# Ledger of designs, part 194: VH-VL binders against q9h9l3

Target 1, 176 residues: q9h9l3
Amino acid sequence: PRKMVAIDCEMVGTGPKGHVSSLARCSIVNYNGDVLYDEYILPPCHIVDYRTRWSGIRKQHMVNATPFKIARGQILKILTGKIVVGHAIHNDFKALQYFHPKSLTRDTSHIPPLNRKADCPENATMSLKHLTKKLLNRDIQVGKSGHSSVEDAQATMELYKLVEVEWEEHLARNPP
Key: E = the ipSAE of ESMFold2; O = the ipSAE of OpenDDE; V2 = 0.75 times the mean of E and O plus 0.25 times the DockQ between their complexes.

## First folded at step 10 (VH-VL)

Design s9 (framework fv_amlenetug; at its last look DockQ between E and O 0.49; V2 from the best seeds 0.00; counts 0 for: pae E 12.4 > 2)
Fold by ESMFold2, look of step 11:
Structure s9 (fold): chain C 176 residues (1-176), chain A 122 residues (1-122), chain B 108 residues (1-108)
Amino acid sequence: as target 1 above (176 residues)
Amino acid sequence: EVQLLESGGGLVQTGGSLRLSCAASGFTFSDYAMTWVRQAPGKGLEWVSAISGEGDSTDYADSVKGRFTISRDNSQNTLYLQMNSLRAEDTAVYYCAKDWGRYAYGYAFDYWGQGTLVTVSS
Amino acid sequence: EIVLTQSPGTLSLSPGERATLSCRASQSVSDDYLAWYQQKPGQAPRLLIYGASSRATGIPDRFSGSGSGTDFTLTISRLEPEDFAVYYCQQYDYSPYTFGQGTKVEIK
């Protein structure tokens, strides 16, 4: 069976009006929640908006951050060939300039059985915070210091495990 | 100034092959993802394929997956589309387009070429 | 796939009039990844609006965009002769990055 990892990224604003979401932190955990990768990442262009309230990224984190091109190479080596789990994961891939195969991608923001377990509309896009509270009885993203990508990646993996058997069988019958 | 110039279009038979090129200038080519978009005569725009700035990651519309291959040569500032097993429905003007998201992808397309016509007959 | 449906199909107006073009998505478009393009016959599209409401560089202020979720609008406050063209919306949230079918703005 293919190895499975979960990823979560934090982004800062670059480009015109800070509209581009540029990678500034990435955390990857294995199936058991052990941290495989966790680095602050320096975008190769000017940071217009640190988005600190949500991203948790501050100027001090960028001082020793890994340059984007180096970090991208390290991250892609971990992701290639694996089942990658994330929440709204297409945004993480956009920030990486990376196109992961749909058949190896699992997005906890769009899994109908997961929404059903949370007593949420199956077609709704549900936040990671809400699903985690509802299904794991845990509070994540607590306080006003921004998100922890390690915490979020770990929560994402645990959420997927709740529906893993059902969803993997569904995808086998309905290849994306 | 940013310039994109497509070439390689023409008339080809069903089942045939054709390779399109897009010469880029006026920006740091390798920083940006690039995209092919097509437009059948009298019809709207259809996203076809995208490639990362480094050229190491690609994505395709389902209608062309397995038949088309996107690639780039960053030393020559050139984007390519290899089209195999062509069908009548592939008849279109093919545009190359620059993603405006520097070091990312999946933003709007701020610059387009003038397009090259591919006609698939028989 | 996210299907974008534009209305009206054709909008016949005179110079100086206000044009309002609609784009409806089959599912919500996250973070307002919605763009508008203008295309004249024999030409490539030109980016007008990105992020649902931000004007691209060099676009006159008579062009404005609004909306979120599934409903988006392009407004041209006072049509100029050069504005008669086909307009496309595009979502760039999820691959494939689909376009609407177009709204033709033509001179009455």
Scores: ipSAE 0.775, ipTM 0.906, lowest interface PAE 1.1, mean pLDDT 92
Fold by ESMFold2-Fast, scan of step 10:
Structure s9 (fold): chain C 176 residues (1-176), chain A 122 residues (1-122), chain B 108 residues (1-108)
Amino acid sequence: as target 1 above (176 residues)
Amino acid sequence: EVQLLESGGGLVQTGGSLRLSCAASGFTFSDYAMTWVRQAPGKGLEWVSAISGEGDSTDYADSVKGRFTISRDNSQNTLYLQMNSLRAEDTAVYYCAKDWGRYAYGYAFDYWGQGTLVTVSS
Amino acid sequence: EIVLTQSPGTLSLSPGERATLSCRASQSVSDDYLAWYQQKPGQAPRLLIYGASSRATGIPDRFSGSGSGTDFTLTISRLEPEDFAVYYCQQYDYSPYTFGQGTKVEIK
């Protein structure tokens, strides 16, 4: 049995045209939804686009934010050796500059049984907001003031728990 | 200016080993993920391996997993690829490349070395 | 993994003509994480376009990229002699990073 956590990150745009997604907040919850980590993170690059509508990040959040290198070290200590659940989690790993093992990664945007329970095509990529509303009857990411990464991480863990037994059995028979 | 200079290629017999090096200059080496991309004679580009800026996280193509090891020495601005149990199919020019994204990974490769040829023969 | 298919395999044109190169992905590429590279014989690849449509530093304006989702295009508006080369598309949405098989632009 391995320990399991869920992660959700908020990113801001850095680099030319704000094309690079740089880490600006990270939330990690345990299996029961308890918060293990939740920090605003200061990108070491100039922020070109706060992407506030989606990220919820504003200049005020950067004032006492944890520097990227320190935050990354803390986050990786929590993730290493654990099953990590996320939604479109490859984007979080890109922003963390981290390569988590595929065998220990669970992406709720690519689990066919989860889409089936939501009455969606099995190979479609559904948003976290849609799956959470359909399967948990809960509204997340409401309004245009940005997302709560804690709320998103908690919803992601609860979604995974709906298919955990079935999906872990599938992965045992069909290793990635 | 950004420069990447590969070395260590050559002829090796099947089952042999080689270590490739890439000397980097002109940028803060430890801030960027680095990658190796190879190209077999007359064929296209194939991603081989990547390493985080701190050197604490790595990834490999399935074709080389268990045989190749990527590493880096940030004090010397040098990237390495240790290649073991070499096969004829590993014959290629090996390029060192820098990730575009600072403190992130998995973006376009904005700078490449000139490549080093590895020939595996039985 | 995302498979990228380029077409045509070879494009035979004269200087001054327009070149249009296609790259199709086996699944949707998010956030325009698609790049184009130019490679001349005996040389390393050179980044031309990132983010599907943004020119890299120093790249002439005759090069343009377009497209989203599964269909992407590289256009060279008026071919110069130095533009005859092999062109590769690359997705950087999901690991492993994958490249198309290449399109050779050759002199007619």
Scores: ipSAE 0.816, ipTM 0.907, lowest interface PAE 0.9, mean pLDDT 92
Fold by OpenDDE, look of step 12:
Structure s9 (fold): chain C 176 residues (1-176), chain A 122 residues (1-122), chain B 108 residues (1-108)
Amino acid sequence: as target 1 above (176 residues)
Amino acid sequence: EVQLLESGGGLVQTGGSLRLSCAASGFTFSDYAMTWVRQAPGKGLEWVSAISGEGDSTDYADSVKGRFTISRDNSQNTLYLQMNSLRAEDTAVYYCAKDWGRYAYGYAFDYWGQGTLVTVSS
Amino acid sequence: EIVLTQSPGTLSLSPGERATLSCRASQSVSDDYLAWYQQKPGQAPRLLIYGASSRATGIPDRFSGSGSGTDFTLTISRLEPEDFAVYYCQQYDYSPYTFGQGTKVEIK
């Protein structure tokens, strides 16, 4: 089986009104939850809104942040050839300006068996926080300090592991 | 040792143009944003313009926007300020300042040059 | 823009005395991104404090910064002869990154 990694990104607002979501942190963990990558990333454009209450990103984090182009290269190197697990992962890929092959992508926000296990409608989009609480009995994204992308990536991987066998079988029979 | 040396100041007529330079040494120039700050004679400090380490982002005070252009040549470790349409109120000592943070501007300035005087007269 | 108002305009003290300088912001400065600079006659400014309370490299411990939100203070615990100068506060939370008008610390 292919190696799996989980990814979670935090974004800040750039552009005239801060409506453009730009990558400001990326965390990648392996199957065991070990951190493979966790860096603050400097967007190519001036940050207008740090979105701190959600992103956890503060201006001080940008003091030594890795430039986007460099970070992107580092991240892509890690993701190449792996099964990438994420929650609403399309947002992460968009921020990265990179799209992983669909056949190698696992989005925990769109796994019916996972929702079923959490007593949620199979076709509903549930939050990572909700699923983590229901299925792992763990609270994430608590407090006012914003999200931890490492914590979120780890939770995402743990959630996927709950349904990995049946979902991989499903995908094998129904390739995307 | 970090060193910043401004040059290019002088006397210029209203409406004229002047290009300031700041030669930097003692640090990885491209890793740090740079800023111009000016000080009119006997007055306080005024932030003028900033540029990111890679030069891909710039910002200007409203008082100079559209007239001044900040740029940098990282291969030469030099910061520039192109000043056009100069006005009497632009008369000041212009300081080159190194941003404390890497790459992005918008931080405190940990090193300053000695400044170069720009005098705009009618 | 954020307006920084420093007080007093002039502070006359003797060597050895305690100096307290105030900087008030027209609006809250996030993450305490407030700096203090010292400028002596004919010289460029020198960074004293950043992040409201962090002392810059090489700055004597008699200099200290405090405050948050809209009220910031620079304290010189015991004035040395070389400390008589003009002091500026600056916010770098929002562009434009404005300075206060300065406080002159002069010898009494």
Scores: ipSAE 0.046, ipTM 0.683, lowest interface PAE 3.8, mean pLDDT 93
ESMFold2 (binder alone), look of step 11: mean pLDDT 92; pTM 0.937
OpenDDE, look of step 11: ipSAE 0.021; ipTM 0.645
ESMFold2, look of step 12: ipSAE 0.006; ipTM 0.519
ESMFold2 (binder alone), look of step 12: mean pLDDT 92; pTM 0.938

Design u1 (framework fv_nivolumab)
Fold by ESMFold2-Fast, scan of step 10:
Structure u1 (fold): chain C 176 residues (1-176), chain A 121 residues (1-121), chain B 107 residues (1-107)
Amino acid sequence: as target 1 above (176 residues)
Amino acid sequence: QVQLVESGGGVVQPGRSLRLDCKASGFTFSDYGMHWVRQAPGKGLEWVAVIEYDGSDTYYADSVKGRFTISRDNSKNTLFLQMNSLRAEDTAVYYCARGLWYSSGYPFDYWGQGTLVTVSS
Amino acid sequence: EIVLTQSPATLSLSPGERATLSCRASQSVYSYLAWYQQKPGQAPRLLIYDASDRATGIPARFSGSGSGTDFTLTISSLEPEDFAVYYCQQYESYPYTFGQGTKVEIK
């Protein structure tokens, strides 16, 4: 079978009033949840808003951060040709300035069977935190220090594994 | 209208303690990192300490580590600097300054008027 | 710690003249460099951040340039109120550091 990884990115605000989301951390885990990549990433533009409550990123994390162009190359080498799992993953791909084939993309925010298992409306976009609590009985994104992208990537992979057989069969019958 | 008002400065003997307060108004205090910067008479600016918006993280200049403690009370919109074991070289005007855009790591867009601390025998 | 060296120490100029102030960092600060103006008895005032962006309310005659280790503050035509001390400051890494200052004084 094709190799599968899960990704979670943290973004900071750049540009006017911090409205542009720029990549500032990326975590990638394999099928078993082992970390393949986890780096702080230095945006090419000035950070206007660290969004620390959500991102967990502070100025000190930028000191030895990998420049965006280098980090992007490393990340894309890991993602290329693999099935990539994420939650609202279009935001991660946008921040990476990368197109990943839809046929190899799995977005846990848009998998109706996963919502059904969580007793949520099938076509609603549910948060990663909600789905993880409902289905894995685990609290993630706890406290005010921001999210752990490693924790989020691991939870995302575990959520996908709950519906993997059913969803892969669905995609084989209904290619995107 | 953003305002930062320092208080607590004065003349103290070496080895004594002093606490500086900085009262903030005109913005959501809990959204910003806050800094202390000092300036000795006739000298340049020296960064002293920072505290993150939620009080979770602090950093100090080596010259004050172990002697000064930065803290904040977001419910009172107040920043503090507890200065212990004061030395003659701590004599300076102390400014509180706001970190721009919700982070402790930004340029200082607003400064208080400063409060003078004189350490002398 | 990152050391910022400003030059010259003093600029003696007349109103209407162009002022060029330099700030050199001991290691790269990327674009995380700000400039402040300080007048006697007053708190510093932010002029430029991110090496080249003017702070709100700062006149167009003030401009900043540079990246990495070499930075410049330019005042295109000095007004009487521009005679002051100017400091550069890096916020790339802790501890934050300031340059020693450049005094712009009337000739």
Scores: ipSAE 0.006, ipTM 0.479, lowest interface PAE 15.4, mean pLDDT 87

Design u10 (framework fv_nivolumab)
Fold by ESMFold2-Fast, scan of step 10:
Structure u10 (fold): chain C 176 residues (1-176), chain A 123 residues (1-123), chain B 107 residues (1-107)
Amino acid sequence: as target 1 above (176 residues)
Amino acid sequence: QVQLVESGGGVVQPGRSLRLDCKASGFTFSDYGMHWVRQAPGKGLEWVAVIEYDGSDTYYADSVKGRFTISRDNSKNTLFLQMNSLRAEDTAVYYCARGIYWDSSGYSPFDYWGQGTLVTVSS
Amino acid sequence: EIVLTQSPATLSLSPGERATLSCRASQSVYSYLAWYQQKPGQAPRLLIYDASDRATGIPARFSGSGSGTDFTLTISSLEPEDFAVYYCQQYESYPYTFGQGTKVEIK
């Protein structure tokens, strides 16, 4: 079987009015939830908006952060050839300026059986916080000091494991 | 069943104010970022504003910045658009639309729209 | 802001014919592009998202393709209810922007 990892990235706002999402932290965990990678990442552009409520990023985290180009190389080395699980993972790949094969990508925001288990409409896009509370009875992203990308990556892997057998069988019968 | 219902539209004179409401039902409103999109009569679609799932961040089109304020009340499943200093070019059908949460859910198109409410700015 | 240009402005076809609609972005939007259908007096309806994924309940005759700056919406065989205005939209960055629309009308 292919190796599987889960990823969650934190983005800060760069560019005009801070509307561009730039990578500022990335966490990757293995199938068991062990951390394989967790680094603060320095965007190449000036940070206009730290988005601290969600990202948990503050100016202090940027002082010794890994430069984007170096971090990207490290991250892509871990992701290449693996099944990568994420939640709304296209945002993570966009921030990484990376296109992962769709056949090896699992997005827990777009897995109908997962929503069904949570008593949600199958094709609705549910937040990671909601699915984790419904299905794992765990509160993540608590408070106003920002999210932990490690916590989010771990929750994302656990959510995928709830539907893994069913969804992999579906994908084998219906290749992307 | 997801439903979005706009209200508050009407005829208003230039320089005046108007507030639009959008009542959501059939989903957990507090999990979703919400948007306003408008369409002038006989014209195309124009994105107006977004508000994050918890109301903590907003973004506006330059054409309405400083005049319009988007807000929400998650306890009432209601999205608002406060429109101040209205101009003739603000005449449009205003739609509320459901997007997705900025961070964990990411950016998305609009999977559900309200029926729209007409705002006419006329002297 | 990212400008989306749709072509043609108007497409005149008969039921049963294939429709091909184009959307071009002024800069890369990757795959963050959606297509909507709008009929007179109605709200837009999501057809395609992430350039090629069909929204729930959308018939198989609708398909999307493309990435980067060039995108296509195809309707393989027009049904009477498909005569409408079609808009593309990018959600790569704020402000979100729409194309000016392509009207598919009966010949």
Scores: ipSAE 0.005, ipTM 0.503, lowest interface PAE 11.8, mean pLDDT 87

Design u11 (framework fv_nivolumab)
Fold by ESMFold2-Fast, scan of step 10:
Structure u11 (fold): chain C 176 residues (1-176), chain A 121 residues (1-121), chain B 107 residues (1-107)
Amino acid sequence: as target 1 above (176 residues)
Amino acid sequence: QVQLVESGGGVVQPGRSLRLDCKASGFTFSDYGMHWVRQAPGKGLEWVAVIEYDGSDTYYADSVKGRFTISRDNSKNTLFLQMNSLRAEDTAVYYCAKYLGWSYGSTFDPWGQGTLVTVSS
Amino acid sequence: EIVLTQSPATLSLSPGERATLSCRASQSVYSYLAWYQQKPGQAPRLLIYDASDRATGIPARFSGSGSGTDFTLTISSLEPEDFAVYYCQQYESYPYTFGQGTKVEIK
């Protein structure tokens, strides 16, 4: 079958009052959870708000960061033709200014069997932190110093693997 | 450029201990998982151990579980392999290697040049 | 553990010939397979990752193909420096495993 990867991005605030979300870090892991890509990314616009509490991005990370245009090209070459797993993945694709085929996209925030396994309502959008704690008995996104996109991508892949067989069968019968 | 330099190899008697170091440079060491791979003289490659980017998880080959400990010091860009209760079959060149999943455009060989460990009486 | 079987054990060819090396996995590794070249006294050198992607600086004569359990490394026209041992390696699951190697030697 097609190769599968998991992605998680961190965004900083640009534009008026820092309200625009711009890509500042991207992590991609393979099926086993090994890192394929992990780079700090320099937005083309002035960073108004680092959003450090959530992003973990600080000014020092921008010193040697890969410019957005270059990073985008690298990332898209990794994603193209692969099944891409993410959590609320539409936000990551928006930050990348990229359209990934829906048939090759797996969003762990919208997989009913995952919520059922976690004893949550099927159609609720549960956080990655909550699902990871319930199903993998692991704490992620701990503290106030920001999230690790590597940790998030790895957790996302492991969550998907719990329902992979069931969900792929569902998608084969009910194409997106 | 990306460099991995192993050190600490030598001749040791069976049952003794030895520590290998791998000094990394040319990349953000703390963002990548690291592996140890060994090769007995005239034989093929054997994977030994891995450690995650932040040291939170480790995995070992069955042949070394309970005897070897992989660790890292991200402040020193250094990977370690503590080898206890050494056996003759541990005789090999030991390589450190970066995660096999590579960033697009990586310009490095992911392996150091290796350090020889000989377990002999 | 996933066992990788490489064939042939030895491939005797002349410069300019095509080399085709096989790697078979005991269970699916999808496309999480790499190929390495090792010359005497040297560390292994990454050639191919993700079954078919050439590593940076690797000549176009090297190509990889396959998915699941059957993989091939092809060298379209052997150069003198290509006579070496080649290893496949899977990174789909722990423990990571290598094939036994295929030696490409000059006739």
Scores: ipSAE 0.000, ipTM 0.435, lowest interface PAE 18.1, mean pLDDT 85

Design u12 (framework fv_nivolumab)
Fold by ESMFold2-Fast, scan of step 10:
Structure u12 (fold): chain C 176 residues (1-176), chain A 122 residues (1-122), chain B 107 residues (1-107)
Amino acid sequence: as target 1 above (176 residues)
Amino acid sequence: QVQLVESGGGVVQPGRSLRLDCKASGFTFSYYGMHWVRQAPGKGLEWVAVIWDDGSYTYYADSVKGRFTISRDNSKNTLFLQMNSLRAEDTAVYYCARDLYEYSSGYPFDYWGQGTLVTVSS
Amino acid sequence: EIVLTQSPATLSLSPGERATLSCRASQSVSDYLAWYQQKPGQAPRLLIYDASNRATGIPARFSGSGSGTDFTLTISSLEPEDFAVYYCQQYSDWPLTFGQGTKVEIK
């Protein structure tokens, strides 16, 4: 059995008019929801738009933030060789400038049985907030102070655990 | 100055074995995933195998799976490819190559060795 | 495995002309697509990664574009040193695969 972790990243806007998404926080939790990593991360480029409503990132969080290059090394060491669970996880991997094998990746935004449990179309892409409310009866990403990547990573792991047995059996029969 | 230097190539008969070495210098070898890529004479590039930075995981192209073994010794900054049950179709220049990012599990290759020629012929 | 098809096989142009090289994937690779240049007797050199990011030291005349299944490498104005073979490579899934190459040669 491979070790399993869940990840959620927060991005800020860099580049022209803040249109580039750069990593500014990363949280990683284990199977039981215990925090393995949670750091604010300083992008190598100037931050144009903190996107605080969604990211929860403010200028004060950047003062003692871990530089991107160092944080990336720490994060990738945790992810390498593990099954990594995330929601719309491609965005997280892009921000990390990292390729994780498809066979070891679980994206809760693209698991048909999970959508079925939530009474949603199997081929639709549902938000983490919606799935968590429907299946766990819990409100996440509440208010205007931004999201908690720890809360999001924990919710993502709990959602995956609802379909883990069924989905792992499906993947064993239908390798990606 | 990053350098990768392959050695061990030569002429061998079908069914025999050969080991290739790749000596790395100018960077922290233990931080990077490493690959072998080959190119048959006058043909294109074919990815062969990868090994993670710490040696914990490996992946192989189907054409070499079960015959080739990739390994590394981080204390000696050296990557290896053990090639068993060689076939004429294995004739190629073999390059070692470094993943673009530290602790990467598979990204493009920013540095390549000069290549070493393996000829499998009777 | 994901198959990459490059076209044309050979592109005959003169220095100063614009070169446009295509790479098509058999299934979506998102933007996990790289371009390499290879000159005779040399190892390949990374030009572009993540479909559009220029690698360190690569001249501005090289640019990449595309996402999903259709990708393009553009050389805005060919220099004599740019006549070489160009390969695309996907790293969206294992095994890693390359296109068959496009040779850019002098007219």
Scores: ipSAE 0.007, ipTM 0.519, lowest interface PAE 12.3, mean pLDDT 89

Design u13 (framework fv_nivolumab)
Fold by ESMFold2-Fast, scan of step 10:
Structure u13 (fold): chain C 176 residues (1-176), chain A 121 residues (1-121), chain B 107 residues (1-107)
Amino acid sequence: as target 1 above (176 residues)
Amino acid sequence: QVQLVESGGGVVQPGRSLRLDCKASGFTFSYYGMHWVRQAPGKGLEWVAVIWDDGSYTYYADSVKGRFTISRDNSKNTLFLQMNSLRAEDTAVYYCAKEFYYDSGSYLDYWGQGTLVTVSS
Amino acid sequence: EIVLTQSPATLSLSPGERATLSCRASQSVSDYLAWYQQKPGQAPRLLIYDASNRATGIPARFSGSGSGTDFTLTISSLEPEDFAVYYCQQYSDWPLTFGQGTKVEIK
């Protein structure tokens, strides 16, 4: 589908003890895995924990990062009217302070046919790393230097493509 | 401090057109999505339409699709609702409301006082 | 469209009593559910968002609970100014929909 994109965001810790997740990077890829957007994003609040092991974000990335409000506008223009694929995508939308129509949202962390193919319980939330290893025989998020949101978005799109025909038919008969 | 003021309501005959305006103040209008919600006399709330912060997305309730057009002018902090082919069942108080994109939600945190539209002969 | 059913239609109570209002969705809305208060001749006022979070300035006597399809708004001890109509609203999918309202009136 030409009107389908995949998104993955990286968050840093802001607020008391760094417990609030704030958007610090967003990557969007098209159906074929080509990058449409990949920017570091400056949170409006002071960063207290870069969460570098998971986010891959360092202080240097914030120097010329796009301010949150500007980045949000750019991202929403890409997502609007498209089917958006993500993994635990509610976290990404929350960080973007954004509502995307449920009918156009595909969350690979909660697609029963995908879990079935991975020999996982139908209603369980499995990690992107686990599903990618099980179904694509590929290791992502390797090492301790942080994740690549581009790699994660690409893997997410590939996972969705494994169940796309079946799941789109299911959604047509059972609208969300 | 946040204020939404609707105008343009009145009595209009079936089949005619009417345009509602909503003037916003006290917040950065261009950063927020805006909605129209209506309420027929003695009835509940009915969602009508939404327009996103930059105008790039609009969605309408089936009852008004093809007849109503939502638009905005961010340079004037103003939201519009162009209502064509009005019917008796469009009689309602029309509210302008601001959304807050929090937790992937579109709940309505501020509302105007409403403007009454009466469609009758 | 997602249909929201509120019950009861009318709740007749005295000041100081506890009010419990229900909202049921025709399909899961997760926690994308808000509650509004409306007094005669006035615009609706946001009370609760994301099922359980109080909006700014809303008294502690108001609380929301629930997830999925079943939601409750509770007013622990009614004040005179709380007698009004209450609406639930989902923002899980388009179109946005409201319940038909519960009127809380003085007995």
Scores: ipSAE 0.006, ipTM 0.479, lowest interface PAE 14.2, mean pLDDT 87

